# Designs tried in a protein design chat: VHH binders against q8c9a2. Part 14

Target 1, 239 residues: q8c9a2
Amino acid sequence: PPEETLSLWKGEQARLKARVVDRDTEAWQRDPSFSGLQKVGGVDVSFVKGDSVRACASLVVLSYPELKVVYEDSRMVGLKAPYVSGFLAFREVPFLVELVQRLQEKEPDLMPQVVLVDGNGVLHQRGFGVACHLGVLTELPCIGVAKKLLQVDGLENNALHKEKIVLLQAGGDTFPLIGSSGTVLGMALRSHDHSTKPLYVSVGHRISLEVAVRLTHHCCRFRIPEPIRQADIRSREYI
Short names: E, the ipSAE of ESMFold2; O, the ipSAE of OpenDDE; V2, 0.75 times the mean of E and O plus 0.25 times the DockQ between their complexes.

## First folded at step 4 (VHH)

Design E50 (framework vhh_ozoralizumab_d1)
Fold by ESMFold2-Fast, scan of step 4:
Structure E50 (fold): chain B 239 residues (1-239), chain A 125 residues (1-125)
Amino acid sequence: as target 1 above (239 residues)
Amino acid sequence: EVQLVESGGGLVQPGGSLRLSCAASGFTFSDYAMYWVRQAPGKGLEWVSEISSSGDTIKYPDSVKGRFTISRDNAKNTLYLQMNSLRPEDTAVYYCARDSYEYGRSGWDYYFDYRGQGTLVTVSS
């Protein structure tokens, strides 16, 4: 029955959440210009319109700081696990892990040093979003980047929140997302001078929030950071 | 078990009004943003309105703005949609839907994880 599946997923999620590292672990992360960072990854899953089962999962690797695509891999996937609120990663993450494993087999020299994920990291109702899940399973630094505010722990896209967005005047401007619990769950980031819609950045794994935000901003030629933008374009075109 | 039960649909003449209700159970209603969505015969799902968990933030598409009003009563676990100045093109099955906490994924303008069975609204003379 679905109840046994939920119990297994909750246990797995609690076990994996304990493994999340929300601090910098790599030398390049401590450098102001990210010296030593050469490869950044992006992943995305796009759905066939009206179809909750068929999707396309994509992984791209970009050179840094040029943000030039050096690797891409896309595949149609059948999402067999049922959708359950807070457990969407159990449907998608296995396919993203497979894409990373294929890259390791085919082009190990092109393995990314960090992966930007279209979705949330610790900014999640249980503190363990898709970016955390992917990071823990691959042991790669991961950053969650969401296009809209996940309204958890008292965070709301209300008048006060919109007022804070108006105060973001230039690309790189931020404000913290502080839950009712007092926890800093992520940052709202104005990603570009020409975009007023912020991104919501949260830690996935093996990176600090400060570095995650700064790197996300440096990857933005448009509103959406280039690793995620390229993964999205390729997954949608493959469909 | 999450349950959303819509009521209040029916047959009305153009220019008429209806109030839809959605009774929620099986979860903490006050923790979730809620949506009204509709599906006209032979067409896809269309977003009609959204309301934040507290009720402070409300949004509408241009097609219904000024005519429809979403509201909620967290003490009664109930969502409402007041529909005024109804038009034939408003004919659809109307669904109450609960916001997904995975909202913000690529390719999704909105995402809900549960919806009810719907209530039919027919606008015709």
Scores: ipSAE 0.013, ipTM 0.331, lowest interface PAE 7.5, mean pLDDT 86

Design E51 (framework vhh_ozoralizumab_d1)
Fold by ESMFold2-Fast, scan of step 4:
Structure E51 (fold): chain B 239 residues (1-239), chain A 125 residues (1-125)
Amino acid sequence: as target 1 above (239 residues)
Amino acid sequence: EVQLVESGGGLVQPGGSLRLSCAASGFTFSDYDMYWVRQAPGKGLEWVSEISYSGSDTYYPDSVKGRFTISRDNAKNTLYLQMNSLRPEDTAVYYCARDSYEYGRWGSDYYFDYRGQGTLVTVSS
């Protein structure tokens, strides 16, 4: 993109970042068993093979704690913004917001109380990843969940990091991702007893890191949290 | 400094075969999913194949499925593309590309942060 467009996008990220709330705002978040949590959302975007423009965006809502799909919506979309590292949200978030708006119109009683996003939250080059962007625009609690460590603020997938992964012995085990600035940007989480590959969890909006990690673990029947897994399956199947 | 260097392109007749290689340096190759993408003269980039960081998962569009095979040797930091039954429409510059570390997605998505200079494949009689 032109430098002018990138400057506008950086300005927009800085403006919206000021609105991020990285603390618990809901009663169910402060409860050890998540009492009062009934609906968890997941979002995903899958692409038509060989095509960077045509994609399928999906939103699912699962019951909690059963993790049964109670709502699904998939839409073919034409992506307008190019992919630029650190600006993923400008490509995908508009369509994810549209799916949330459709849910509000069709089935308002099924609005999720939190959304798990396939991507990063505050663990980002500018502290404002796709999960933050979606959260701020929808005012829903959002959690970023990534399969790979984003190497920002001195975080590296180096030998020391890999040694810490080996020390994660059971599902639910974690270690903090502490940047060179001393900031805790997220947590590495072993999601399952049978998966040694960790997930990287970071705050998106209106949730604390502790609650985000604990809820993500409770949503994992496999390595990938069920809300994200179901959204991924449906977007891929729809294509 | 991240570098990806493609080789193995050339002129080949329809029905022929070529094996492309990509030598990676400046990063831990085994930590990244990799792509082959191509650009035919006067056209945009087209995704050709994807391989997971471990080599256990591979993906292809219908246009090359059954004809092309992606593979990797993590010990040698090298990515390969075996191309069989080549057709005139396969004529393109082929690029080795590193997956965007941020995405971590599977299948048809091609989000890359680094790409090599490319190697030209011409399929003509």
Scores: ipSAE 0.015, ipTM 0.265, lowest interface PAE 6.6, mean pLDDT 85

Design E6 (framework vhh_ozoralizumab_d1)
Fold by ESMFold2-Fast, scan of step 4:
Structure E6 (fold): chain B 239 residues (1-239), chain A 125 residues (1-125)
Amino acid sequence: as target 1 above (239 residues)
Amino acid sequence: EVQLVESGGGLVQPGGSLRLSCAASGFTFSDYAMYWVRQAPGKGLEWVSEISSSGDTIKYPDSVKGRFTISRDNAKNTLYLQMNSLRPEDTAVYYCARDSYEYGRYGEDYYFDYRGQGTLVTVSS
């Protein structure tokens, strides 16, 4: 983008980043069994291979703890903003916000109490990933769940990191992702007994890291948490 | 410090060949899928080729399939693009790009987080 647009995006990210709340705000988050949590959302964006413009954005809502799909919405979107490292959210978040707004208009009783996002939250080059951006714009609690380690602030997928992964013996086992700054940016989570590939969980908005990790684990019947898995299936099938 | 440095561009006649190289440093090259992308004068970025971290999975758009070959040497931290049967429409700045992990996706989406300064390829008689 033009230098002026990039400056505006940096200012917007800094302004919105100041609004991120990385602590529990809801009563159900403070309960060991998540009593009072009834609806969990998931979002995903899938692309036509080799096409950087056309994509499908999907939003699903699942009942909790049954993880049964109660709402789904998918739509083809044109990604006009170019990809710029650290600014992916400006490309995709407007369409995710639109899906949340459509849900609020059509089925307000099905609005989710938390949204799992296929992407990063605070574990990000600028500390403000897509899960943070979506959370701040919608004021919904959001969790970032990534399938690969984003290598920022000294975090590396090196031999030591791979050794730590081997020590994750059972579903629910974790280790912290501590940046060179000393900040805990997220957690590596073994999501299932049968999957050795961890998930990388980070705070998006209005949730603590501890609750984000624990809820993500409880949503995993397979490696990928069911809210994200169902959103991914629907976006890919819609294409 | 992530660095990608392209080389091998130049002027070539239609039907000619060029081999581009990209020297990678500042990260574990063998952990990342890599791309070649190009930008023709006055146009947007266009995906040219993709190769998985191991080199086992390779993809091309129809516009270059059968003419271009992507490869990598993980021991040398180097990415290559062999370009054959070049056409005037292949004239562009060619960039080496590293796959983005921002969404944790791999090879399904066309996203990269770093690219080099580029190398100019001009196909003209």
Scores: ipSAE 0.013, ipTM 0.235, lowest interface PAE 7.8, mean pLDDT 84

Design E7 (framework vhh_ozoralizumab_d1)
Fold by ESMFold2-Fast, scan of step 4:
Structure E7 (fold): chain B 239 residues (1-239), chain A 124 residues (1-124)
Amino acid sequence: as target 1 above (239 residues)
Amino acid sequence: EVQLVESGGGLVQPGGSLRLSCAASGFTFSDYAMYWVRQAPGKGLEWVSEISSSGDTIKYPDSVKGRFTISRDNAKNTLYLQMNSLRPEDTAVYYCARDSYEYGRWPDYYFDYRGQGTLVTVSS
């Protein structure tokens, strides 16, 4: 993309980043068992192989703690913004916001109390990933959950990082992702006893990192948390 | 703003060697994993090598393993590919590429910026 477009996107991220709340705002977040949490959302975008424009965006809502799908919505979308690393949100967020708006119109009682996003939150080149972007636009608590380590602020998938992964021996084990700036950007989480590949959890909006990690772990029946897993299944089936 | 400029390509005999360089500017080079990818005449893009931001983690496909060596100099913002025992099948335009670690990356070697490329011709 043109440098002018990237400059505008950086400005937009900076403006919206000022609105990010990285602390608990809900009573259920302060409860050790998440008492009062009944609805957890998940979003995903799946692409048609070889097609840079055509994709499917999906939103699901699961009951908690049963993790049963109670709502699903998928739609084919034409991605108008080009993909640029660190600006993924400009391609996807408009369609994810639309899905949330459709849910509010169709089934307002099924609005999720938190959304798990397949992507990063604060763990991002400019501290404002897709989970932050979705969160501030919808005012829903959001958690970023990534399958790969985003190597920013000195974080690197090097020998030391891999040694820390080996020390994650059981589901629920974690270690902090501390940037060279001294900031805790997220947590590496072993999501399941049978998976050695960690998830990388970061704050999106209106939730603390501690609660985000703990809830993400409780949503994992497999390596990938169920809200994201179900959204992925629905988007791929719809294509 | 982001620029990747490859150099070092040329014509070489089978069994010969070439060293490719990529000069990076417009971003913090040491924050990104980097790739070498190539496109042979009439073929699609093929991943050639990956190196982590520090240089500690390196990957190759079987087609070049043992013959090619990727390296980087973060102080000079430069990526390198040492190519030994070159074969006619290695003839391609070689591109330096910056990794994209954000979710939505597919396949595993997905990248957001690529240079203009440098042509490597291996011919008798």
Scores: ipSAE 0.000, ipTM 0.217, lowest interface PAE 10.7, mean pLDDT 84

Design E8 (framework vhh_ozoralizumab_d1)
Fold by ESMFold2-Fast, scan of step 4:
Structure E8 (fold): chain B 239 residues (1-239), chain A 126 residues (1-126)
Amino acid sequence: as target 1 above (239 residues)
Amino acid sequence: EVQLVESGGGLVQPGGSLRLSCAASGFTFSDYAMYWVRQAPGKGLEWVSEISSSGDTIKYPDSVKGRFTISRDNAKNTLYLQMNSLRPEDTAVYYCARDSYEYGRWDSSDYYFDYRGQGTLVTVSS
């Protein structure tokens, strides 16, 4: 896009970033067993192979702690904004917001208490990834979960980082992702005893990093947390 | 400072050929998968080709498969796109792009990139 459009998008991210709450706001978040948490959401966008425009956006709601799908909604979407690194949210978030609005209209009792997002939250070039953007626009607690390390603020998937991964011995083990600024941007999480590749968890909105990591781990029956895994399966099958 | 500089674009008649080059600097080129992506006037960004860091894995969409060939020279930090049997609908600005770790999605991550060049215009017209 033109430089003027990028300037507008940076301004929009900075404005919305001011509204991010990186602390627990719900009673269930402060409970060691997540007492009161009944519904966890997951969102994902899958693309038609070789096509940057046509995609399928999916939203699922799972019961907690059983992790059984109680709601699903998938839609073919035409992505309007071009992909630009660090601005992925401008492509995907409008459709994810629409799915949340449809859930609110059709089945308000099934509205999730937290949403796991396939993407980053505060672990982002400007501290405002897709999970933050979705969270701020919907006012839902959101967690960013990525399968690869986003290399920002001095974070690198280098030899030292790989050495830290080796020290993650069991499911639930973590280490902090500390940027050159000294900010804790997220956590590397070994999600399962049988998976050595970590997930990278970061705050999206209205949740603390500690709770985000703990809940993400409790949602992992496999390497990928079940809310995201089910959203991915539905979006890919819909295509 | 990551830099990707495309060259080789131009005007060509339908059925013609062009070879695009991308000179990479400011990072270890051999550690990254690379893409060619394009944007036609008034259209969105479209993935054209993908090549793994070693050059061993290559992917194309059906729209260019058999006509376009991606390759890389890690010793020269250069990415190439050989375009044959060009069609009017191939008219676009072509960008060299470096693999992104913004999302780790299994079936869609191959079109994500964190840096792209300024682009080179390819016009296919009689």
Scores: ipSAE 0.013, ipTM 0.208, lowest interface PAE 7.9, mean pLDDT 84

Design E9 (framework vhh_ozoralizumab_d1; at its last look DockQ between E and O 0.02; V2 from the best seeds 0.00; counts 0 for: pae E 9.9 > 2, unsure alone 63.2 < 65, placed apart)
Fold by ESMFold2-Fast, scan of step 4:
Structure E9 (fold): chain B 239 residues (1-239), chain A 125 residues (1-125)
Amino acid sequence: as target 1 above (239 residues)
Amino acid sequence: EVQLVESGGGLVQPGGSLRLSCAASGFTFSDYAMYWVRQAPGKGLEWVSEISSSGDTIKYPDSVKGRFTISRDNAKNTLYLQMNSLRPEDTAVYYCARDSYEYGRWGEDTYFDYRGQGTLVTVSS
């Protein structure tokens, strides 16, 4: 896009970033067993192979702790905004917000208490990734979960990073992602005993990093957390 | 405007060498991890090499390990691929690509948002 559009997007990210709450706001978040948590959401966007415009956006709601799908909604969408590194949210978030609005209209009792997002939260070039953007627009607690390390603020998938991954011996083991600024941007998490590739978890909105990591681990029956896994399956099958 | 311009492709005999270059402009080159990817006639895109923004971390698939070397010169905004011991199977259009690391989607084979026009490498006797 033109420089003027990128300037507007940067301004919008800065404005919305000021609204991000990176601490626990809900009673269930402060409980060791997440007592009171009943509904966990997951969102994903899948693309038609070779097509950067046509995609399927999906939202699922799972019961907790059973992780059974209780709601699903998928929609084919036309992505008008181009992907620009650091601005993924402007491409995808409008459609994810629409799915949340549809859920609120159709089944308000099934609104999730937290949403796991396939993407980053505060671990981002400007500290405001897609999970933050979705969170502030919906006012839902959101967690960013990525399968690849976002290499920002001096973070690199270098030899030292790979050495730390080897030291993750069991599901639930973590190490912090500390930027050159000294900020803890997220956590590398071994999601399962049988998966050696970590997930990268970061705060989206209205949740602490500690709770975000612990909940993400409890949602992992496989490497990928079940809310995201179910959203991915549905978006890919809908295409 | 983001621009990636590849050069250095051509016809080479099996066992020969070629050096590809990619001139980057329109963005802060030193902020981005970079890729070389290739597409053989009638096939999909195949990842060939990855280099971190600083150049400290480099990755290759087994098919090119020990034969290809990726490097970058951040002062010149240029990415390189030194290709040695070329095989007929290396025949493809080679693209320089910029990392799109926000695309952490499950099942993606490459995570890039911009690709150059490509440069053709033909390995034939």
Scores: ipSAE 0.015, ipTM 0.345, lowest interface PAE 6.5, mean pLDDT 85
Fold by OpenDDE, look of step 5:
Structure E9 (fold): chain B 239 residues (1-239), chain A 125 residues (1-125)
Amino acid sequence: as target 1 above (239 residues)
Amino acid sequence: EVQLVESGGGLVQPGGSLRLSCAASGFTFSDYAMYWVRQAPGKGLEWVSEISSSGDTIKYPDSVKGRFTISRDNAKNTLYLQMNSLRPEDTAVYYCARDSYEYGRWGEDTYFDYRGQGTLVTVSS
């Protein structure tokens, strides 16, 4: 995309970033067992291999703590923006917002109380990843869950990072992702006892890092938390 | 639930042979590349071998090339590692590991995401 477009996007991210709330806002978040949490959402966008335009966006809502799918919505979409690192939200988030809006219209009682997003929250080049972007636009608590380390603010997937990963011995184990700036950007999380590659959890919106990590862990039957896993499975069925 | 269960480890003398097996369940085994990795006492995880989902591509590090043979039976959801000419430095817990994929995103993850509890291989006189 033209440099002018990127400049506009950076400005938009900066504007929306000011609206990010990185603390707990919901009563269920303060309960150790998450009492009051009944529905968790997951979103994903799957791309057609060899096709830069068509994709499938998916939203699923699961019961908590049972993690049973109670709502699903997948739709093929025409992508309007190319992929650019650091600007994934402009490619995906508009379609995810539409899915959330559709849910609100069709089944408002099934709205999730929190959404897990395949991607990063504040762990981002400009501190405003897809999870933040979605959260701010929908005003839903959002968690960023990435499968790979975004190497920003001095974070690197180097030997030292790999050594830390090896020290994660059990599901639920974590270590903080601290940038060179000294800011805690997220947490590396071992999903469960059999997964060795960690998830990278970061705050999206209206949730603390602690709660984001705990909830993400509780949503993991596999390496990928169930809301995201289910959204991914469903979105891929269309491509 | 994804499960990987290793077996076949044990005590063997230098120059000896062992055959490890890994029983996979909880996922479509034939869709994934698989790895053997090992961890010696006081050391980190070391890649030992790799085999593609179909078995048509195999890779080894120089440390085991010519001595170890990875194979798979997709019909039985089983991964194998034939280890010949074993050396004391091969002593480690050996793990079966599954390749991870970045579904729906550009690019693919070439690292493993799941591994079993491991089987101990001890090479000693």
Scores: ipSAE 0.010, ipTM 0.310, lowest interface PAE 8.0, mean pLDDT 90
Fold by ESMFold2, look of step 5:
Structure E9 (fold): chain B 239 residues (1-239), chain A 125 residues (1-125)
Amino acid sequence: as target 1 above (239 residues)
Amino acid sequence: EVQLVESGGGLVQPGGSLRLSCAASGFTFSDYAMYWVRQAPGKGLEWVSEISSSGDTIKYPDSVKGRFTISRDNAKNTLYLQMNSLRPEDTAVYYCARDSYEYGRWGEDTYFDYRGQGTLVTVSS
């Protein structure tokens, strides 16, 4: 990628990062049982093997607490930007924003009250992952949920980390992901009693980490939270 | 900071063999799954091989299975690709890439983090 593109992205990333809200902003978030939460969104981008420019982007909305799909939108899209570590969102966010805009046009009453994003939020090289990026541009609460540990700020998938994973015994068990700065960047979550591989949850926008972790756990019938799982299924059907 | 330096490319006749190397620095190599990808003239990137961080899990697409062998030496921070029975269709710039943990996808696919200039392999008479 050209240096001009990287400089532009760094500048935009910094401007948007200032808009991130890492606290609860909605009444349902402060309720112990999430009373008032009825619609949870999930997004995914799936790539065609051997074709670095074509992908399918999907948005689903599920009822809560039933976790039933009430809206879906999937589109084949063309990627315009190369992948660069730390700048994933610039490739994918425009397509996700478009899906949210289409939902607003087609079925505004189905707009989700929170979106689970396949990727990181503040757990990121510059504290601004895809979940933060989508959240700021749409002003929707967003949660980053990743399958693999992003090894930044002193976080390593080393023997100590693996030992902490072993200590997660039941669904809902967590441990904090503390950076070298002392900042809690996210939580490792055992999402299900029968899943030994954790999820890595981080704040995207307009939600506290504690609420993000609890909601993610409540959305998991299996290892993968249902909103993200359903978005992935829809993307794969188009490929 | 992270560096991946490919070498070992060159001109070879059809049916010949070639061994590519990738020297890694600036990260803990043994913690990362690694990939070879290639780009033929006028085409997009194509996944060629994958090896887990320990070296115990290896995958290939059908187009190269049985002809190419990926390996790694974690003590030397080096990734290898042995290419046998080369065909003109294998002509490409070959890049090594590490697993990007920035974006987790549900499934086998990952974003390839490639940083080097690649090494050109040309298969012709």
Scores: ipSAE 0.005, ipTM 0.233, lowest interface PAE 9.9, mean pLDDT 84
ESMFold2 (binder alone), look of step 5: mean pLDDT 78; pTM 0.783

Design F1 (framework vhh_7xy4_2)
Fold by ESMFold2-Fast, scan of step 4:
Structure F1 (fold): chain B 239 residues (1-239), chain A 123 residues (1-123)
Amino acid sequence: as target 1 above (239 residues)
Amino acid sequence: QLQLVESGGGLVQPGGSLRLSCAASGFTFSEYAMAWVRQPHGKGLEYIATISESGDYTYYSDSVKGRFTISRDNAKNTLYLQMNSLKPEDTAMYYCAASDWYEGYSPTAFDYKGQGTQVTVSS
């Protein structure tokens, strides 16, 4: 995109980043078993085969701890903003916010208490990924869950990193992702006993990293957390 | 051990077509997302197209959308790029790339890249 547009997007990210809360704000977050947590959300965007513009955005709400779908909403969308590394949120977040607003209008009692987002939170080039962006715009607790290590602030998918992955022996095992600044940006999580490929979990909004990791693990019946997995399935089937 | 070998490049006139192939070995091909990336002489890398592990999802850059088609044959461990309506600006070294994960909507940082095959479009 034009330099002017990128400058505006960077400015918007910086302003919104100031509103990110990386602490627990809800009573259920302080409980070891998440007592009081009943609804977990997941969002995803799936593209039409052979098309980078037409997509389907989906929002699901699952009961907790059963992880059964109690609400789903999908819609076809046209992604007009250009793809630029580090600015994915400007392409997708407007449609995800619309889905949350539709849920609030149609079934306010089913509003999720936390949303898992397929993408990064604070683990991002500018410390403000799609999970942060969605969180600050909706004021919902959000968790970023990425399938690949975003190589920022000195983090590299190198031999040392791969050695640490080998040491993750059971579902729930983790190791911290520490940037060159000494800041913990996220956590690598082995999500399941039968999956050796870790997830990369980072704070989106209104949740601590410890709680984000623990809840993400409890949502994993497979490698990918059920809220994200169900949103992905609904998006793809709607197309 | 993991190896990606591109082929099918060559000299072609504007408006012509070429089909690139990438033969993969040393890993379970069906578990990897794949991409085609190009680099014109003296310029940076440009992500052209990506395809998910199953082949169900694809992404194209605006510069090639409608002209190029990415596909894969998991039984043959082969990735393809069908290039139609070629333009001089498509002249570049074309690389096959592989990643453990597919994000669907973005050119991702790929873990592995092959040696490349040269495509030259001129009259």
Scores: ipSAE 0.000, ipTM 0.181, lowest interface PAE 11.7, mean pLDDT 82

Design F11 (framework vhh_8emy_2)
Fold by ESMFold2-Fast, scan of step 4:
Structure F11 (fold): chain B 239 residues (1-239), chain A 123 residues (1-123)
Amino acid sequence: as target 1 above (239 residues)
Amino acid sequence: QVQLQESGGGLVQPGSSLRLSCAASGFTFSEYAMAWVRQAPGKGPEWVSSISESGDYTYYATSVKGRFSISRDNPSKTLYLQMNSLRPEDSAVYYCAASDWYEGYSPTAYDYRGQGTQVTVSS
């Protein structure tokens, strides 16, 4: 993409990053049992193999703590912004925001109190991943949940990292992802007793890392949290 | 400065009811979470109940759940605790507490508290 476009995107990321709130803002987040939490959202974007333009964006809302789907919306989307590493959110977020706006218009009573995003939050090259971007634009609490370690700020999927994974013995076990800067960027979470591959959880917006990790674990019936899993299933079925 | 003034305590018999009030001043009441925390002689503070800034969420300690009801009136800047079926173990000084960031179960996480009102349940 033109250099001026990249400069604009970097400036926009920096401006929006200043709006990220990495602490709890909602009453239910401060409760040990998440009392008052009734609706959890999940979003995903699935791409057609070999197609750089067409994708399917999906939003689901689940009841909590039952994790039953109460709302779903999927649509094929044409990605207009070019793909650039570190700027994926500029391609995907407009369509995720549109799905949230459609939910607000169609079923306002089903608006989620928090959204789990298949991607990173503050654990990102510029500290502003897709979960942060969606959160800032919608003002919804958002959690980033990634399936693979993003290797930024000195974080590496090396022998030491793999040794720490081995020490995660039960569902709910965690270890912090501390960058070379000394910043805690996220947590590695063993999401389930029967899954040895951790999830990488980071703050998106309006939630603390502690609450983000604890809620993510409570949403896991399998390795992948149910809000993200259900959104992924709908995206893939729609394609 | 945040000021909290409790009232409504007294000496009552087991099984009686009391309604505590807390008058708030010096801050935008509707932007603060409120709680009731109690402390019996010789014991540490015990969290009783919390209510969110809007009043949409309420929380109760297991020991009082079903007997106590927390509520707030943002226009009058007043917090209430309706205490029913009082027991001798409910005897304590009851403190009104406030925080602009915390609404959970910690009796010490609330940044501000009043001077307290004494509740004594005795036969």
Scores: ipSAE 0.000, ipTM 0.108, lowest interface PAE 19.1, mean pLDDT 85

